# VHH binders against UPF0159 protein Ta1429: the designs that were tried, part 7

Target 1, 206 residues: UPF0159 protein Ta1429, of Thermoplasma acidophilum (q9hib2r271to476)
Amino acid sequence: EKVRLIKYSNEREEMQKVLALLMYPFAEDASGIISRIKAMELSEASAILERIRDLRKNRRMKVGRPFEAVNYVFEVTTNYGAFRDLQRHRFLSIVRKPLTVSYGFDVPPIIAKMPDLSEEYAEAMKDAERVYRIIKERYGAWIAQYAVPFAYRYPVVFTTNLAEATYFIELRSTPQAHFDLRDIAIRMYNEIKSVHPSLAGIIKFV

## First folded at step 21 (VHH)

Design g3 (from z3 with V108T)
Fold by ESMFold2, last read:
Structure g3 (fold): chain B 206 residues (1-206), chain A 122 residues (1-122)
Amino acid sequence: as target 1 above (206 residues)
Amino acid sequence: QVQLVESGGALVQPGGSLRLSCAASGFTFSSYTMRWYRQAPGKEREWVAGITGDSGLTSYEDSVEGRFTISRDDARNTVYLQMNSLKPEDTAVYYCTKDYYKGNEIYTSDYWGQGTQVTVSS
């Protein structure tokens, strides 16, 4: 899977946390807010989120700090070039595995258009795989990763929250974004929508 | 490990309908989020539809919204995908998945069944 949602929390509980944090600055007592929100019908809670969505007239109007309370863990399997761009986002925490040849490699589009060069490229990638396997057997996987070209894919696990995810998705789903990041952004949006259909509504500019 | 068995795939003419089933064994269905994915030859696996655990809220990928309906029958331990107005681009192997709880956290499954083949003639 290119993008996998690994972990999330119950949407009703996450909506309640977000609403409580949105209301806190205007309340005399925090525990009274929680009681009122727990008694709230799901349709009323959803209507409040829809109103917040409506107020966002453009992507520069951020969703706000209360949405940082909703957390996700994702696994993305992509080439190292795309990974370097992904890790530059200040809103993501990233943990990676050592590089390996197990997940295959990507062929750059300009090479894919040239049959002779594409064949030479694939031969070079297979040679790198052979060297990787020799080094791994003799010196172990840690050292062997130095033989893995950047075109090879590998899985990366990262954590994020709904506020950071909204920013990333709305930024990287635009036509101007690099194809790999745009595809990752759209897939992350779909995974969030699949488990948090009400909260995903706040991600407006996809 | 939970076992999920997809069924109901067939060859269908454009505009036709199919209902896919996802039957589970080794667990009770109650309160689990269930999702359908599909994979066309040479393509990445794509999310299609989901139904949340406690609340039963449904959601759909943009290209199938209005044409597909996900539903569940907890008594029969089965999730369904009703597919209407089928198009050639819906041709794929369809898979279902189940999420599970671990304390207050919800984790997605990394297990995939055999899937069920849907083919829409062009």
Scores: ipSAE 0.709, ipTM 0.892, lowest interface PAE 0.8, mean pLDDT 85
Fold by ESMFold2, fold request of step 22:
Structure g3 (fold): chain B 206 residues (1-206), chain A 122 residues (1-122)
Amino acid sequence: as target 1 above (206 residues)
Amino acid sequence: QVQLVESGGALVQPGGSLRLSCAASGFTFSSYTMRWYRQAPGKEREWVAGITGDSGLTSYEDSVEGRFTISRDDARNTVYLQMNSLKPEDTAVYYCTKDYYKGNEIYTSDYWGQGTQVTVSS
């Protein structure tokens, strides 16, 4: 819905890759490290990740490049204004579609509290929708998107990795973050936790 | 053509317990992650609990941890959600989902069943 995890990989295999990359700088023999990690019990691997989590004292202490090996595909649907802020974060790949009026729009809370302004706002959205449909019929969706106000919701598919996701989630889940971005961050965290409970532990400052 | 059918929802008083079931049909067994979500009136669907495929690791959203327990019975192709110490805030339609494979990748489903209604009130 607002945040949908589309694709991920098996957690044990991802944990093994991360641990191998974390331990390689200390290894005399790379193949020996990989073999040892592959034979490692899940509880031992989880304990190592918990230790790494404990060493992070604040969100500016990044989780490290080994966590870039864990990849996710998400679909996020939010108003286009919030999406503009979302895209400032470095995601590995963003698959975009043209803006449309098909997903509805958000009403800012301050406007929602003012009945006359709310009615005027809704009429402006109806006018924009009418213009959009005329342009789309004649010139196609890519041109018509320029008639779509930023209040309209915009689904986007993107890929990310656990290192980037941790950075985004910890930055935007703070109470001071804009509500739209904070809600997205918390929902992304929960989706990762739901499929990667051990690896999600590295996301400490949620 | 996979179906997941949620059941076990009921009206209960605060402090009560319920067990939800999620029965799967239309596929043969493979490792899969199963998750419960819920949607309260006027709110977005939110994740509640998950159980991973191979490892059977469980996880919970913060507000239900310690009160809810997810479990699975692979022989019956069924996932359960045991809900204890129920609160009015747990009132919602509860849904389960199953992930699936395409090659070496794991994909989530974007299809939802009918869900089962849980209502916690005096």
Scores: ipSAE 0.714, ipTM 0.888, lowest interface PAE 0.9, mean pLDDT 85
Fold by ESMFold2, last read:
Structure g3 (fold): chain B 206 residues (1-206), chain A 122 residues (1-122)
Amino acid sequence: as target 1 above (206 residues)
Amino acid sequence: QVQLVESGGALVQPGGSLRLSCAASGFTFSSYTMRWYRQAPGKEREWVAGITGDSGLTSYEDSVEGRFTISRDDARNTVYLQMNSLKPEDTAVYYCTKDYYKGNEIYTSDYWGQGTQVTVSS
């Protein structure tokens, strides 16, 4: 799968944490606001989040630090070129494996439209796989990864939070974004929406 | 570790309706988030609809919102996808999944069943 949500937390609990952090600067004490928020109906909590969403007039108005309390784990499989762009975003953490030839490769659209070039491209990829396997056998996977062409796919697991995910999704879901990152952003948005329908409302500029 | 069985897929005309079922064995549905995905030939599997476990909130991918309805019947241990106003682009194999709890964390399933084929064609 190109984008897989692996792990998340209960939405009501996460909404309560976000609201507590939003209200804390204006409260007499922390236990008082926690008690009030736990007593709050889900519809009331959702309405507060919708008001916060409405106050954001453009994507440069960030969602704020309280939304960093909501965490997700994703696995993304994409070509190495797109991965390099992905890692320039400041996610909370990232765990990677050495590059391999095991996940297949992408064919650029312009080459895919030309059958003879597509065949030559595939031949070059097969040659790279052969070199990779020789180097891996002799020097191990870490060294062999330098023989992996950019077109090969690369799985990565990362932890992010709702504030960082919102920023990434809103930046990369625009029509002008690189196609690979736009597709990843939209898929991440859909995965969050599927498990956190109320919190996903904060992701406004998709 | 649990068995989810999708059913109800059929050939249907554009504009028609169809109800998909997702029946579970080996566990009780209550408190689990359930989701429907679909996969057209040559495409990636894509999310369609979800229903959360503890609050029953529903959500939909943009292209199906207003046409599809996810629901659950905990007494029958079944999740449904009611599909109305079907279009040729809805043609796909449809899969259901459930999430599960491990302590205080919720994990998505990495198991995919056989699915059920929906074909929308004249």
Scores: ipSAE 0.716, ipTM 0.897, lowest interface PAE 0.9, mean pLDDT 85
Fold by OpenDDE, last read:
Formats: sequence, C-alpha cells, structure tokens
Structure g3 (fold): chain B 206 residues (1-206), chain A 122 residues (1-122)
Amino acid sequence: as target 1 above (206 residues)
Amino acid sequence: QVQLVESGGALVQPGGSLRLSCAASGFTFSSYTMRWYRQAPGKEREWVAGITGDSGLTSYEDSVEGRFTISRDDARNTVYLQMNSLKPEDTAVYYCTKDYYKGNEIYTSDYWGQGTQVTVSS
C-alpha cells in the first residue's frame, strides 16, 4: 500500500483528551474537567468538535495544541523524488532505511503515455539497478544509495499528530500541490477518517 | 486463527445494488473496528468504509458517501457493505479487514480475506 496507518489510539479516549485540553483554559482545575469529560456523551463531544471545525474559515486558521495530543504512525511509500518533498515537512518524524532498488519504480505519467519513451525509461532504470548492485557488492548498501534514481520507490515510516497531519493534508491536498504528495495527503486523510471519523472532521479543507 | 471471508460480489448494471458480506471468525468480533477496501485493476488499494468497534461509528470515502452503507451484526460476526447506485468506477475486488487492539493502542493488521469481485458494467 502507498499509505498505511500502522498505529492509532481509541477515538473516544483521544476525543476526551482533546476536549479536556480545549477546556483547560476556561476551567479552575484539571480534575473538574476530567470528571466532566468522562460524563460527557459521545454526541456532545462530537458536537463540540463540529463547532470547532465550523469556526475555521480557512486552512491558515490552525488547529490548536490540544490536537497535538492525538498521534499516528504511518508507513508511506513514494518514489524517492516525492520523498524529498515529503521530507521538507520536518514535523513528520521520519524513520527510513537506505535507498534501494528493491521496491520497484514509478514511471512519470507524461512518459507512461508514450510507448517508446516508456521503454527507454524502463531500460534506464534497469541500467541504474545494475549499477546499484555492482556498487552494493563492492562497497555496501550505504554507498550504493548514490546509484538509486528518483523514480525508485522508497517506503518510510513516520510519526505525526493530528494537528500536524491536518496541516500537511490541507496543504498538500490542494490542486497546486505536486500530484504525488496530493495523493499521499488524500490517502492519509482517508486513513485517519477510517479510524477516527469524529476527529477527522477537524481536517476541514481537503 | 483469524479468518475473513468476503462474499456477495457480482456483475451488475450501473445504478444497481449489491450487498457484500464479510464473515469473521477466530476473534471477538464486537470489539474490533472493521473496514472495507477495494482494489481496481492497475490501481492501489483504497479505503471505502469503516465501522468502529467501540462506538459503532461509520465513515466513508467521499466518492461512496450516500451510496454505500456499512453495518455489522455482532451476533453473526459479520460486517456488511450495502452498495447502492453503483457506478462503473466501483468495479474492483472488495476486501474486509480488522484491526487489533492492545489496550488503548490499536494496530492495523494484514488480515484480509480473499476478496469478492464487484463488476459494474452495462
């Protein structure tokens, strides 16, 4: 899979956490908030989140610190070129292995539609693979990374929180975003929505 | 052992309806979030619908919202996907999956059924 959600927490628990943090600035103490949140119906919790969502009029109105309490672990597979863009988002805690030719490669759409160029492109990638393997055998996997073209797929794992994910998704899901990252952003949104249907509502501008 | 068996796939005309079933065994069904995915030829697998184990909340991918309905029967250890107003774009192999819980931590799993083929064509 291009985007895989690996780990998350129970939505009810996460909602309670977020709401408690949201209410904290207006409360006399934390203990009272906890009691109130525990007694709160799910429908009420959801309604509050919806109201918060509605208050956001544009993507530049960031979701607050309380949403940073909700955490996710993702595995994302893009080509190395797209990864370089992904990597610019430093709030994503990315863990990665050395580049390799083991996961295949993507053919750019503009090339894929032309049979002759597609074949030539494939041959070029095969040549790169051969070079990679020669270097790897002589000098090891770490050095062999230099021979890996941008088109080769590169799975990575990263941790993020709901606030960061919201920012990323809303930014990269726009038509102006590169299509590779847009695809990743939308898939991330769907994965979050699939497990956190209420909390996902805070991601408004997708 | 955990088993998931999808069924109900068929060839239907555009605008038609199908009801998919995913029969689960080997775990306490009511405790788990269940999700439907689909994979069209030459495309990546994509999420379609989900129903949570804790609260029973449902969610849908935007393109199927209003047309598909996910539900579960815990007594029968089965999750369903009612698909109405089917479109050619819905043609795919449909899979169901479960997550597994460890306390408040939830992990996605690689448990998939064999899938069921849905073909929408005139």
Scores: ipSAE 0.892, ipTM 0.957, lowest interface PAE 0.5, mean pLDDT 93
Fold by OpenDDE, fold request of step 22:
Structure g3 (fold): chain B 206 residues (1-206), chain A 122 residues (1-122)
Amino acid sequence: as target 1 above (206 residues)
Amino acid sequence: QVQLVESGGALVQPGGSLRLSCAASGFTFSSYTMRWYRQAPGKEREWVAGITGDSGLTSYEDSVEGRFTISRDDARNTVYLQMNSLKPEDTAVYYCTKDYYKGNEIYTSDYWGQGTQVTVSS
């Protein structure tokens, strides 16, 4: 899968945590917050999130620190070229392995439309694969990375929180964003929405 | 042993309807968020719909919202996907999935059924 949500927490618990943090500046003490959170119905929690959503008029209005408490682990598979763009987002904590030829490669759409060129492209990638394997055998995986073309798929794992994810998704889902990152952003949004339907509502500008 | 069995896939014309079923066994069904995914030939698997275990909240991918409805019958350990107003772009193998729960921590798993083929064609 291009984007896979690996780890998340129960939405109810996450919502309670977020709400507690939201309420803290206005509460007399933490104990009072806990009592209120425990007594709060899900509908009320959702209503608060909706209110927050409504208050955001543009993507520059950040969702705030409380949402940093909601954490996700993603595995994202892009070609190495796209990855280089992804890694510029420093708010993502990326864990990655050495580049390899094991996960296949992407064919640019313009090339894919031309059978002859597509075949030639594939052959070139296979040649690169052969070179990679030779180097890997002689010098190891770390050195072999130099032989890996940008088109080869490169799965990475990164951790993020809901605030960071919101920022990334709203930024990269725009028409101005590169199509690879746009795809990743939208998929991330969907994955979050799939497990956190209420919290995902905070991501407004998609 | 955890088992998911998808069924209900068929060949239908555009505008038609199908109801998919996912029969689950080997775990406490009511506590799990269930999700439908689909994979078209040559494309990546994509999320379609979800229903949470804790609250029963439903969510949908934008392209299917308003047309598809996910529901669950906990007594029968089954999750359903009612698909209306089907389009050719809905053609795919549809999969049901559940995650691994460790308290409040949840890990996605590769628990997939065999899938059920949905083909929308005139």
Scores: ipSAE 0.878, ipTM 0.956, lowest interface PAE 0.5, mean pLDDT 92

Design g3 (from z3 with V108T)
Fold by ESMFold2, fold request of step 22:
Parts: structure tokens; C-alpha cells; sequence
Structure g3 (fold): chain B 206 residues (1-206), chain A 122 residues (1-122)
């Protein structure tokens, strides 16, 4: 899968954490806020989140720090070029595998439109695979990874939070963004929405 | 162990309707977040719809919002996807998934079933 949500937490629990952090500055004590939030109906909690969404007039109005309390683990399988751009965004933790030819490669859209050039491109990628295998057998997988063209894919696992995910998604889901990153951003948004429909509402500028 | 079987796929005319079913084995599994995905030929698998386990909140990918409805019948341990106003772009193999819980941590499934084929063609 290009984008896989691996791990998340129960939405009601996560909403309670966010609301507690949002309301704490205005409370007499934390115990009173926690008890009120535990008693809160889901519809009331969702209405508060909707109000926060409405107050965001544009993507430059960052989502608040309380949303850093909502954490996700994603696995993204994409070409190395796109990964370099992806890693520029703040991710809490990144685990990667050595580059290899095992996950296939991407064909740029302009090349994909030209059948003969697309075939030549695929042949070049297969030649790179051959070089990779030679180097791997002689010098091992770690050295061989330097023979892997940027078009080849590999999986990377990230941990992130809803605040950082919102920033990335809103920045890269615009039509002007690079096609690989735009697709990743939209897929991350959809994965969050699929498990956290109320919290995903804060991601407004998709 | 929990198993999910998709069914209900068929050939349908554009504008038609179809209801997919995802039957689960096991008594307690109705509290899990359930999701539908689809995969068209030559494309990546894509999320379509979800229903949360704890609150039953539904959500949809933008292109199907207003046309598709996910629901669950806890008594029959089944999740449905009602698909209305079908378009040729909806042609795909449809899969359902169930997340699993380890305490307050929720993990998505790695494994996909056979799926059910939906074809929208004149």
C-alpha cells in the first residue's frame, strides 16, 4: 500500500485529551475539567471541534498544540525522491529499511504517456536492478543500496501527531504540490478520517 | 479467529444501486472500527467508507459522499455498504477490513480477503 495507517487510538479518548488541553487554561483545576469532559456527550464534543474548525480562516492559521496529543503511526511506501521531501516535515520518529529493488519503481507521468519511452525507462530500471544485484553479491546490501535509482520505492514508518499531520496534509494536498506528495497527503487524510471522523474535521484545507 | 467475507458485488448499469455485505464471525466483534476499501485495475487500493466501533460514526471519501452509506447490523455481525448513483469510476474490487484492539491501542489489518467485484458498465 502507498499509505497505510498502522496504529491509532480510540477517537473518544483522543477527543477527551484534546478538549482537556483546550479547556485547561480556562479552568479552576484539572480535576473539574476532566470530570466534565468524561461526562460530555459525543455530539457536544464534536460541536466544540467544529467551532474550532470554523475559526480557522486559512491554512496559515495553525492548528493548536492540544492536537499534538493525538498520535498516529503510518507506513508510507514511495519512491526515494518523494521520501526526501517527505522527511523535511517534522516527524516524531522515522524507521526505514535499506534501499532495495524489491518494491518496484514509479514511472513519471510524462514518460508514462509515451509508450516507447516508457519501455526504455523500464529497461533502464531493470539494468539498475542488475547492477544492484551484482554489487549486493560482492559488497552486501548496505553498499548496494547506492545503486538504487530514486524512482524505486521503499516503505518508511513514521510516528506523527494530528497537529503535524494537519500541517503536512494542508500544505501538500494543493493542486500545485508535487504529484507524489499530494497523493500521499490525500491518502493520509483519508486514513485519519476513516478512524477519527470527528477529529479529522480540523484538517480543513484539503 | 475473526474472518471477514465480502459479498454482493455484481454488474450494474450507471445510475444503479448495489448493496455490499461484510460478514464477520465472532460474537463480540461488532465494537470494532470497520472500513471499506476498493481497488480498480492498475490503481492503488483506496479507502471508501468507515464506521467507528465505539460511537458508530460514519465517514466517506469525498467522491462517494452522498452516494454511499455504510451501516452495521450488530445482531447479524455484518457491515453493509449501500452504493447508489453508481458511476463507471466506481468499478473495482471492494474489500472490508476490521481493526483490532490491544488495550487502548488500535491496529489496522495487514490482510485482505478475496473482495467482491463491482462493475458499472452500460
Amino acid sequence: as target 1 above (206 residues)
Amino acid sequence: QVQLVESGGALVQPGGSLRLSCAASGFTFSSYTMRWYRQAPGKEREWVAGITGDSGLTSYEDSVEGRFTISRDDARNTVYLQMNSLKPEDTAVYYCTKDYYKGNEIYTSDYWGQGTQVTVSS
Scores: ipSAE 0.717, ipTM 0.894, lowest interface PAE 0.8, mean pLDDT 85
Fold by OpenDDE, fold request of step 22:
Structure g3 (fold): chain B 206 residues (1-206), chain A 122 residues (1-122)
Amino acid sequence: as target 1 above (206 residues)
Amino acid sequence: QVQLVESGGALVQPGGSLRLSCAASGFTFSSYTMRWYRQAPGKEREWVAGITGDSGLTSYEDSVEGRFTISRDDARNTVYLQMNSLKPEDTAVYYCTKDYYKGNEIYTSDYWGQGTQVTVSS
């Protein structure tokens, strides 16, 4: 899978955390908030989230600290070129392994449209693979990374929260974004939506 | 052992309807979020629809919103995907998945069934 949501928490529990944090500035103490949250119906919780969503008029309006309480672990597989761009998002806590040729490669769309050129491209990638294998055998996987073209797919794992994910998704889902990152952003959004249908509503500008 | 068996896939004309079924066994069905995915030829697998285990809330990928309906029958350990107004771009192998609960932590499944083929063509 290109984008896999690995780990998350129950939406109800996550909503409770978010709501508790949202209420805190207006509450006398934390104990009162806890009581209120425990007594709150899911419909009321959802309504509050919808109201918060409605308050966001543009993507520049951040969702706020309370949504940082909702955490996700993702595995994302994209070509190394795109990964280098993804890596610029410092809010992602990325864990990575050495580059390899084991996960296939992407063919640029313009090349994919031309059968002869696509074949030539594939052969070039195979040549790179051969070189990688030789280097790996002689000098190890770490040094062999230098032989891996940017087109080769590179799986990484990262942790993020709903606030950070919202920012990333809304930023990279735009038509102006590179198509690889846009694809990742949209897939991330869908994964979040699939498990947190209410909370995903906070991601408004996709 | 956890098992998921998809069925209901067929060849249909554009505008047609299908109802997919996913029969689950080997776990307490009602406790789990269930999701449908699909993979078209030459494309990556993508999420289609989900239904939560705790609240029964449904969600859909944008391209299927309004056309597809996910539902579950906990008594039969089955999740369904009603697909209406089918389009050629809906052609894919459709898969059903469940998540895993470990305490307060939830993990997505890495298990995929055989899937069921849906082909929309005139």
Scores: ipSAE 0.886, ipTM 0.957, lowest interface PAE 0.5, mean pLDDT 93

